# VH-VL binders against Pre-rRNA-processing protein TSR1 homolog (Tsr1), part 5

Target 1, 166 residues: Pre-rRNA-processing protein TSR1 homolog (Tsr1), of Drosophila melanogaster (Fruit fly) (q9vp47r84to249)
Amino acid sequence: APFLVCLLPMHEQIDPMSALEILKSCDSELVVENSPSGIVYINLPRFKQRFAFVTPPVGRGNELIALDYLKVCDTTLLLTTAAFGDDEIFDRWGQRIFNMMSAQGIPTPVVALMDLESINPKRRPAAKQAAQKVISKLLPEEKIMQLDTASEALNVMRRIGGQKKR

## First folded at step 17 (VH-VL)

Design a127 (from a119 with heavy chain S35N)
Fold by ESMFold2, fold request of step 18:
Structure a127 (fold): chain C 166 residues (1-166), chain A 122 residues (1-122), chain B 108 residues (1-108)
Amino acid sequence: as target 1 above (166 residues)
Amino acid sequence: QVQLVQSGAEVKKPGSSVKVSCKASGGTFSSYAINWVRQAPGQGLEWMGGIIPIFRTAYYAQKFQGRVTITADESTSTAYMELSSLRSEDTAVYYCARSPELQDTNFYFDYWGQGTLVTVSS
Amino acid sequence: SYELTQPPSVSVAPGQTARITCGANNIGSYRVHWYQQKAGQAPVLVVSDDSDRPSGIPERISGSNSGNTATLTISRVEAGDEADYYCQVWDQSSWYYVFGTGTKVTVL
């Protein structure tokens, strides 16, 4: 069975397909397959790991549907972005869904930070540190993982695959 | 043991609609894909679409987009398929079939309902 | 669209071997599944993922898939094997579950 992962945007402007394209770049020998329902399967043969990614609808009104996606998944990859500044790591949607996840006792997610590469190189360390500070308040033991490059994508995939299945 | 039990045979007039039910028992309902496949008399199998109940969003074969509506009710473990604007060529046996899509990446149908004959004639 | 072609019929004597082919360009790159449909009944999965048998399917039913041909093999055929047999793939290029044209197996 593949490791089932929910790609959950914590900001309505995040396109989860952008994250998925980066994840698909993590290894030159990976195999991608799309299911009838639109699930994206990624097989990493060199690491003997198989993943299935689902992307819930997001935004006001989709909270219960998104939570149902999380209930069937082995883990959740929270997608955050550096593109909109430090006060937009989670938008209003992200705040609502995170509060609901926490209230339901869903296992600790993995947190990705995207679009750091779009920021002036001199400002990237400060932007990452600011995003980490926001996440540390909510998830004190979780370190944000960058997700802009193929090597960073491999780190994310291996972090996910190293967790226990539900 | 997983079982899929469908509603009974229907006779319909052209231009009307039909709604077939598929009740699942003996296993988990919400995370297994329920698909609909039809078979015209003496013909092969034709996929129409499906749904993973907990995701609430159906997916359809292009041929049927706009004519078929697939839904699921988790509280009764029942999936539904409604086909509208019926024509004589829609006369077929309609099957529901379960796919362990989330559990297995091979995309096949492990359990089938008994079938529902829908006859469209004037 | 992607089509799976099967011979319309195969006749076989009891105790012999029936081979049912499912032909398509590069079908060896797909995972092929097989269903048995007895007269008046729903299909039953007999082989998945080219060669895997679901629980309760006898070992004398087997599958293979290579190149342009997938094959369902029924060894030591019994009268109860008389049925229509369909191959099936998921084709993401056309976003469609494709079933084969079907093969009627007749036990002489």
Scores: ipSAE 0.702, ipTM 0.880, lowest interface PAE 1.3, mean pLDDT 92
Fold by ESMFold2, last read:
Structure a127 (fold): chain C 166 residues (1-166), chain A 122 residues (1-122), chain B 108 residues (1-108)
Amino acid sequence: as target 1 above (166 residues)
Amino acid sequence: QVQLVQSGAEVKKPGSSVKVSCKASGGTFSSYAINWVRQAPGQGLEWMGGIIPIFRTAYYAQKFQGRVTITADESTSTAYMELSSLRSEDTAVYYCARSPELQDTNFYFDYWGQGTLVTVSS
Amino acid sequence: SYELTQPPSVSVAPGQTARITCGANNIGSYRVHWYQQKAGQAPVLVVSDDSDRPSGIPERISGSNSGNTATLTISRVEAGDEADYYCQVWDQSSWYYVFGTGTKVTVL
């Protein structure tokens, strides 16, 4: 079976397809297949691993649907963005869905930070540290992972795939 | 042991609609795709669309976009297909069929309902 | 659009081997599935992923796929094998489950 991953935006303005395109760039030999329902399957032959990515609807009114996606997935990739400043790592939607996830005991997610390259290079380390501080308060054991480049995408994919082996 | 049981045959007039049910038993319902495939008399198989019940959103073959509504009710383990603006060429046996999209990347139909004959005549 | 072409019929004597072809350009790059449909019944999956046999399907039914042809092979044909047979792929370029044109197997 493929490793089933939920791509969950923690900000309504995050387009999960942007994250998916970066993930698709992680290896020159990867094979992508789209299912009839729009599930994106990524086969990484180098690692003998198959991934399936699903993207729930987000925003007010979609909380129960998003939780149902999370319940069927092996893990969740929380998508955050540096584009809107340190106080927008989770927007109001992100805070609501995270609180509901926590109350229902959904498995510990992997956390990605996107769009760090969109901010002043001199401030990128501080912005990443600020995002990590927000995440550490909610998920003390999780290190935030950058997701802007192909190399960073490979790190994220290997982190996800390694969870089943651990 | 998975079983799909469909509603009974229907005779409909042109311009009306029909709603066919597909009740699943003997396995997990919510995470398996339920698809609809029809077969006109003496003809082959034609895919119409499907739904993964827990995701609550349906997907459709282009030919049927706008005429077909596919839904699922998790509490009764039942999927539904409603075809509107019926024409005589919609006379067919309508099958529901299960696909393990989330569980398998081969995209096939492992279990089929018994079929529902819909006859459209004036 | 991607079309899967099958011969309309195949006649075979009992105990002989029936070979049902499913032809399309580069079908070897797809995963091909096969269904048996007996008269008045729903289709039944007999081969998945080119050559995998679901539980309860006899070993004498097998599949292969390479180049431009996928083949369903029924060895030691019995009267109970008389049915229509369909190949099927998922084609993401047309976003469509494509079924073959169907082959009626007649056991003489």
Scores: ipSAE 0.676, ipTM 0.872, lowest interface PAE 1.4, mean pLDDT 92
Fold by OpenDDE, look of step 17:
Structure a127 (fold): chain C 166 residues (1-166), chain A 122 residues (1-122), chain B 108 residues (1-108)
Amino acid sequence: as target 1 above (166 residues)
Amino acid sequence: QVQLVQSGAEVKKPGSSVKVSCKASGGTFSSYAINWVRQAPGQGLEWMGGIIPIFRTAYYAQKFQGRVTITADESTSTAYMELSSLRSEDTAVYYCARSPELQDTNFYFDYWGQGTLVTVSS
Amino acid sequence: SYELTQPPSVSVAPGQTARITCGANNIGSYRVHWYQQKAGQAPVLVVSDDSDRPSGIPERISGSNSGNTATLTISRVEAGDEADYYCQVWDQSSWYYVFGTGTKVTVL
């Protein structure tokens, strides 16, 4: 069975499809299938693993729906971005949904930082550190993973594939 | 064993709407897609759309977009299909059918309801 | 639009083998599923993913798919096999569940 992964933006302005496109670029032998409902199945022969990606609606009013998505998922890929500044790793939506998830249990979280390559190279280390600081407070055992390049995407896929299924 | 039980036959006037129900039992409901497929008399099978209840996401064939509404009630394990602006060409047996597309790339229908005849006539 | 073409009818004597074809361009790249529909009844899945057999389906029923043709094979045909048979695929390009035109199998 595939790893069912919930792509969950921690900021309303993050497009989860952009993350998915990066993930799709991780390997040239990757096979993608789209289900009628919009589930994106990825077969990664390199790992001999399959993945299924779902993207719940985000924003005010969609919290309960997002939680329902998580009920069936093996992994939650929390998407953050460096593009909005160090003080806005999570927006109000992200904070709210995270609190709600935490109350019921988060399915094997993985945290990805996007758009680090879009900021000034001199600021990238500080930005990454700022994001990690926020994540460490919320998820003490989690290390943020970059998600800008194909190589980084492969690492994210590797981590997800190495997790225990629910 | 999984069973899908649909509501009874309907007779409708042109321009009206019909809502058909499909109750699932004998298995999980929320994580399987419920689809609707119709069959006009003496004709083949035509897919209309589907829903994954846990996601509350309905998807439709382009032909029926804007005229069909598919919903699901997890508390009762029941899916619904509402077709509006009925015309004579909509006369058909309407089937609900389960698809395990959430479990894997299983884009087929493994269980079917008994069908609901909808007759549209003036 | 992607279309699946089946012969309108196939006649077979009891004990013989019935072959129902489903044709389309490069159908071999798709996963083909097959349904049996007896008169007045709902369809029943008899083959999934080209050649997988669901529980409860007799071993006499098998499927194959290559090139431009998928085939449902019913060996040792019985009277109870008389039905309409439909092939089906999911087509991502048109975002549509496509059913074949259907084949009526008559047992002589």
Scores: ipSAE 0.911, ipTM 0.949, lowest interface PAE 0.5, mean pLDDT 96
Fold by OpenDDE, fold request of step 18:
Structure a127 (fold): chain C 166 residues (1-166), chain A 122 residues (1-122), chain B 108 residues (1-108)
Amino acid sequence: as target 1 above (166 residues)
Amino acid sequence: QVQLVQSGAEVKKPGSSVKVSCKASGGTFSSYAINWVRQAPGQGLEWMGGIIPIFRTAYYAQKFQGRVTITADESTSTAYMELSSLRSEDTAVYYCARSPELQDTNFYFDYWGQGTLVTVSS
Amino acid sequence: SYELTQPPSVSVAPGQTARITCGANNIGSYRVHWYQQKAGQAPVLVVSDDSDRPSGIPERISGSNSGNTATLTISRVEAGDEADYYCQVWDQSSWYYVFGTGTKVTVL
C-alpha cells in the first residue's frame, strides 16, 4: 500500500499543487497516476515505494474537512513558505488547523519550507532559522526541510518513505 | 459481505429532479468511493460521478457537470445522486458502485447496488 | 474521446471457451477491468487490473491485456455464463471512466 500523504498548507496563500509539482520532479523515473477524486499516486522505483497525495481544502470553514483528511493519512506534510516574511510562517488558518489537528492527533508530521530560493540570498539563512524557530515551538523534534528543488524533493520523499505507517 | 442497497424506482416528468439513495453496509463507508453509473434500456454503462465520503467533495463526468449532485452522509452510510432537468434520455437504471480508489490505484467498481429505475415520461 | 470497442455478441457451446475482446488504441497501457451482467441484474466485477480475479469468481474466468486488445476468457462455459460483459478503464486524459460497448455472450 502507498504512503498516504496529506499536503497541508499552513498558510492560505500556499498552493499545495506547487509543492506537489516539485515533489513530482524529484526523479525522472517516477510514475504518476491521478485518481478520479484527484488523489495523486506516485510510484518511485528508486525507493521501491509508492505514495499517494491528497490536498484538503484550506481556509476558514474547511478545518473539519482537513481534519477528516488527516484521519486516513499516514503522513502530514506541513507546507510553509519563506515568501511572506518571518512573521507569517503560519497564518491564522495555519494556527487554527494546527491546534485542531494537535488535539485530534497528527499523522506523522513532516515540515517543508518552500520559496526560500525566491527571497534575497542574504536573508535565506535568517528566514530558514525563523521558520525553524516557529516549528520547534510547535514540533520540538522536527527539522524543517527545504522544498524548492528536485534534490530537496527527493529528500522529502525519502523522509516520508522512512516513516512508519499507521 | 459489502452490500449497496438503493432506493426504489422513480417515475418523473421532464424538467423535474430525481434523488436516488445508496446505503452501504458490511464494510467501511467513509474511505471508499461511491460512484454512480447509469444504463439506458438496452444500452451500455455510463459513469456519472463519484464521491469519497470522508473527503466530502464529489467529482463528475463532464457530461453531467452542473446537472448532477452527488453527496454522502457518513452517519447513515448513505450516498445520494440527484439529477435535475430530467429528459426522456435520462430514462435508465442508475447504479451506485463502490471503488477502492483511496486504498490504491484501484480504479474499478468492486461492489454494485441493485440499481434504481428512473423513468422520465410526459 | 477514448472508446472501448467490443464485439456485440459471442456464441459458445457448453464446455467450450469464450473469448471476449476489448479494443482500443494502446489499451495495453491501461489497466482493464471486466464486468459480468446477467439479465435483470447489476454488473459484477469478474476481472480487475487486466488479470486479477476477485474473490468468488471462478478460475474459469481470466483476463489478459496487451497492445490494442484486452481479452476476457471464459473456459468450460456453462449456461450460467450467459450474460453481457463490459470492459472498463480509467482514462486520465478525459477524466472519465470508460466502459466498453458490451458483449452479449450466448450459450448455445
Scores: ipSAE 0.936, ipTM 0.961, lowest interface PAE 0.5, mean pLDDT 96

Design a127 (from a119 with heavy chain S35N)
Fold by ESMFold2, look of step 17:
Structure a127 (fold): chain C 166 residues (1-166), chain A 122 residues (1-122), chain B 108 residues (1-108)
Amino acid sequence: as target 1 above (166 residues)
Amino acid sequence: QVQLVQSGAEVKKPGSSVKVSCKASGGTFSSYAINWVRQAPGQGLEWMGGIIPIFRTAYYAQKFQGRVTITADESTSTAYMELSSLRSEDTAVYYCARSPELQDTNFYFDYWGQGTLVTVSS
Amino acid sequence: SYELTQPPSVSVAPGQTARITCGANNIGSYRVHWYQQKAGQAPVLVVSDDSDRPSGIPERISGSNSGNTATLTISRVEAGDEADYYCQVWDQSSWYYVFGTGTKVTVL
């Protein structure tokens, strides 16, 4: 069976397909397949790993559906963005869904930060540090993982694939 | 053992709707895709659409978009297919079939219901 | 869009071999599945993933897939093999579960 991953935007304006495109760039030998229901399978033959990415609906009113996605998946990749400033790492939706997933006892997720390379270069270190502070308050032992490049995408895929399968 | 049991045969007038049920037993329901495939008398198999119950979102073959509705009820382990604006070409046996879509990339139908004959007659 | 073409019929004597083809452009890049449908019954999966047999399917039923042709082979045909046979793929380019046109196997 593939390793099931929920791609969960922590900001309503994050398009999870943008994250998927970066993840698809992580290895030249990877194989992508789309299922009838829209699940994205990524096979990394050189690493003998297979992933299935599912993307829940987000935003107000979708909390229970999103929780069902989280419950069926082996892990969750939390998607955050530097593009909207230090106070927008989680928007109101992101705060709500994180509080609900924590109350349900869902396993510790992996956290990605996107769009850091689109920020004024002088602000990038401070923006990354601010994002880490937000995450450390909620997930004290989790280091954010940048997700802008192919090599960073491979690091994210390896982190995900190294987790315990349900 | 997985078993899919469908509702009984129906006779319908052109322009009406039909709703066929498919009750699953003997296995996991919520994370397996339930699809609908029809077969006109003496003809081949034609896919209509499906649903993964826990995701609550149906997907449809383009030909049927707009007149087929597929739903699932986890509490009764039952999937439903409703086809509207019926016409004589819709006379067929309608099957529900299970696909292990979340479990692998082979997208095939491992278990089938017994079929439901829908006859559209004027 | 993507079409899977099968011969309409195959006639075979008991004990002989039936070969059912499923033709399409570059079908070798797809995973092909096969179903047996006896008269008045629902289809039954007999081959998945080109050549894998589900539990309970005898070794005399086999599949292969290469280039533009997938083939279902039934060796030592028995009267009970008389049925319609369908190949099937998932085609993500057209977003369709595509079934072949069907082949009626008649055991003489």
Scores: ipSAE 0.726, ipTM 0.875, lowest interface PAE 1.1, mean pLDDT 91
Fold by ESMFold2, fold request of step 18:
Structure a127 (fold): chain C 166 residues (1-166), chain A 122 residues (1-122), chain B 108 residues (1-108)
Amino acid sequence: as target 1 above (166 residues)
Amino acid sequence: QVQLVQSGAEVKKPGSSVKVSCKASGGTFSSYAINWVRQAPGQGLEWMGGIIPIFRTAYYAQKFQGRVTITADESTSTAYMELSSLRSEDTAVYYCARSPELQDTNFYFDYWGQGTLVTVSS
Amino acid sequence: SYELTQPPSVSVAPGQTARITCGANNIGSYRVHWYQQKAGQAPVLVVSDDSDRPSGIPERISGSNSGNTATLTISRVEAGDEADYYCQVWDQSSWYYVFGTGTKVTVL
């Protein structure tokens, strides 16, 4: 059985396929398969780990469907972006779905921050710190993980794979 | 033990539609893919599409896109396949079949319904 | 589109071995599954993942897959093995569950 992961955008402008492409780059021996229903399987033979990624629909009207994805998954990778400013780490959709998942007691997610490399280099430390501040208010024990490079992707995959299965 | 029980045989006129049900018992319904496979008399097996009930989004073989609607009702553990604009060449036995897609990465059908004969004739 | 070719029929004497082939270019890179369909009945999974047997399937039914050929082997054939047999893969390039053309096994 693979470790089943929900890729959940916390901003409607995030394309979860972009995150998945970065995750697919984390190891040269990585094997990818697509299922009939669109599940993306990633096998890391070097680490003897198997992952399955599902991506729910997002935005208004998709809240219950997204929660059902979370219900079957072992964990969730929350996708955030630095591209739209510090007040857009969660957009309105992200805030709604986070409140609903928190009310249901869904296991603590892993949080990724994307697109930091697209920001003016001088502002990157402040942008990362601001994103962490937003996340710390909602998930006090969770450190954001940057997800822009292959090595950062490996760190994320190892963090996910080290969690307890549901 | 997992069982898939389908609705009874139907005789239909060309141009009409048919809706076949598939009720699952003896196991988890919501997270297992329910697929539809048909077999014309004396012919082989032809995949039509499927659904993972909890995800609510059906997927279809290209040949059937636009003619087939696949749905699931979690409260009754029942999947449905509706085929529209029926033609005589749609005469076949229609099977539902379960795939442990979320549980196993091998993509096969571990349990099959008994089949539903749909006959299309004037 | 990806097609799985099987011989239309195989005849075998009781107690002998039947070998049913499923041919396609580079089928060895796929996971191949096999179904038995007795006359008037639904298919039954007899081999998954090239060589795994579901619970209740006798050891004398086995599978293999390499190169361009997957093979279902039925040792010590019995009259009850008379059926149609289908191989199957999932082909993500065409996004299609592909079934083989089918092989009728006749026990003489």
Scores: ipSAE 0.690, ipTM 0.873, lowest interface PAE 1.4, mean pLDDT 92
Fold by OpenDDE, fold request of step 18:
Structure a127 (fold): chain C 166 residues (1-166), chain A 122 residues (1-122), chain B 108 residues (1-108)
Amino acid sequence: as target 1 above (166 residues)
Amino acid sequence: QVQLVQSGAEVKKPGSSVKVSCKASGGTFSSYAINWVRQAPGQGLEWMGGIIPIFRTAYYAQKFQGRVTITADESTSTAYMELSSLRSEDTAVYYCARSPELQDTNFYFDYWGQGTLVTVSS
Amino acid sequence: SYELTQPPSVSVAPGQTARITCGANNIGSYRVHWYQQKAGQAPVLVVSDDSDRPSGIPERISGSNSGNTATLTISRVEAGDEADYYCQVWDQSSWYYVFGTGTKVTVL
């Protein structure tokens, strides 16, 4: 069975489909299939693993729906971005849903940082550190993973594939 | 064993709406897609749309966009299909059918309801 | 739109083999599923993913898919095999579940 992965934006303005496109670029030999409901299945021969990606609705009022997504998924990939500034790693939505995740006992998520390559190169180290600082406060043992390139996407896929299934 | 039991036959006037129910039993309801497929008298099968209850978002065939509404109630393991602005051409047997598309790339219908005849006539 | 074409009817004597074809351009690149529908009843999945047989389906029923033709084969046909048969695929291009035109199998 494939790894069922929930792409969960921690900011309402993050487009999870952008993350998915980056993930899809991780290997030229991967095969993508789309289900009628919009589930994106990815077969990654390189890892001899299969993945299924879902994206819950986000924003105020969608918290419970998102939690239902998380309950059925093997892995949650939290999506963060460097594009909105160091103080916007999590918005109000992100903070709420994260707190709810914790309360529900959702397994430790994988955390991705997007759009680092889109900001000034001189600011990238500081931006990454700022994001890591936020994550470390919430998940002390977790290291944020950059998700801008195909290579980085491959690393994210590797980490997801290494997690336990429900 | 998995069973899908649908509501009874309906007779409707043109322009009205019909809502058909499909109750699932014998398996997990929330994580399987419930689809609706209709069959006009003496004709083939036509897919209308579906829903994965746990995700709550329905998806539709383009032909029925804006005219069909598919919903699900997890507490009762029941899916619903409402078709509005009924026409004589909508006269058909409507089936609910389960699809395991969430479990894997299984894009088929493994269990079917008994069907609900909807007759649209003046 | 992607269309699946089936012969309207197939007649077969008891004990013989019935072959029902489903034709479409490059259908071999799709996974084809088959349904049996007896008169007045709901369809029943009899073959999934070209050649997989669901539990409870007799071994007499098999499927294959290559090139431009998928085929449902019913060997040692019985009176109970008389039904309409439909092939089906998921077409991502049109985002639509496509059913074949259906084939009526008559057991003589």
Scores: ipSAE 0.927, ipTM 0.959, lowest interface PAE 0.5, mean pLDDT 96
Fold by ESMFold2, last read:
Structure a127 (fold): chain C 166 residues (1-166), chain A 122 residues (1-122), chain B 108 residues (1-108)
Amino acid sequence: as target 1 above (166 residues)
Amino acid sequence: QVQLVQSGAEVKKPGSSVKVSCKASGGTFSSYAINWVRQAPGQGLEWMGGIIPIFRTAYYAQKFQGRVTITADESTSTAYMELSSLRSEDTAVYYCARSPELQDTNFYFDYWGQGTLVTVSS
Amino acid sequence: SYELTQPPSVSVAPGQTARITCGANNIGSYRVHWYQQKAGQAPVLVVSDDSDRPSGIPERISGSNSGNTATLTISRVEAGDEADYYCQVWDQSSWYYVFGTGTKVTVL
């Protein structure tokens, strides 16, 4: 069976397909298949593992649907962005859905930070540290993982694939 | 033992709508795709669309986009297919069929309902 | 509009072998599934993923797929094998579950 991963935007303006395209770039040997329902299957021979990615709807009114995605997935990749400033790592949607998933006892997710490379290089360390501070308050043992390049995508895929299957 | 039981045969007038139900029992309902496939008399099989109930998202064959509505009710383990603006060419046996999309990468139908004959006559 | 072409009929004597072809350009790159449909009944999956046999399907039913042809083989045919047989693929380029045109197997 594939390792089922939920791509969950923590900001309404994050396009999860952008994250998925970066993840697809992590290895030249990977194979992508699309299911009838739009699930994206990635076979990554390096890990001898299949991944299945699903993307829930986001924004107000979609909280229960998004939680149902989380219930069937083996893990969740939380998508955050540096593009909108340090106070927008989680927007209002992200705060709501995180509070709900915590109340439901969903296993600890993996956290990605996108768009750091769009930031002035001199500001990147401070922006990353600010994002990490936000995440550390909610998930004390989780380090954010950058997701802007193919090599960073490989690290994210390795982290996801190392999780326990539910 | 997975079983799909469909609603009974229907006779309809052109221009009306029909809604066929498919109740699943045995096994898990919410995470398996329920698809609809029809077969006109003496003809082959034609896919119409499907739904993964827990995702609440239906998907449709292009030919039926705009005429078919597929839904699911997790509380009753029942999927529904509604076909509108019926014409005589819609006379067929309508099957629901299960696909294990979340469970593997092979896209096939492992269990089928008994079929529902819908007759559209003027 | 990816089409799976099957012969309309195959006649076979009991105890002999029936082969049912499913033809399409480069069908060998697809995973092909096969269904048996007896008169008045719903289809039943008999082969998945080119050659995998679901639980309860006898070993005398087998499948293969290469090049432009997938084949369902029924060895030691019995009267109970008389049915229509359909091949099927998922074609993501047309976003469509494609079924073959169907083959009626008649046991003489």
Scores: ipSAE 0.711, ipTM 0.878, lowest interface PAE 1.2, mean pLDDT 92

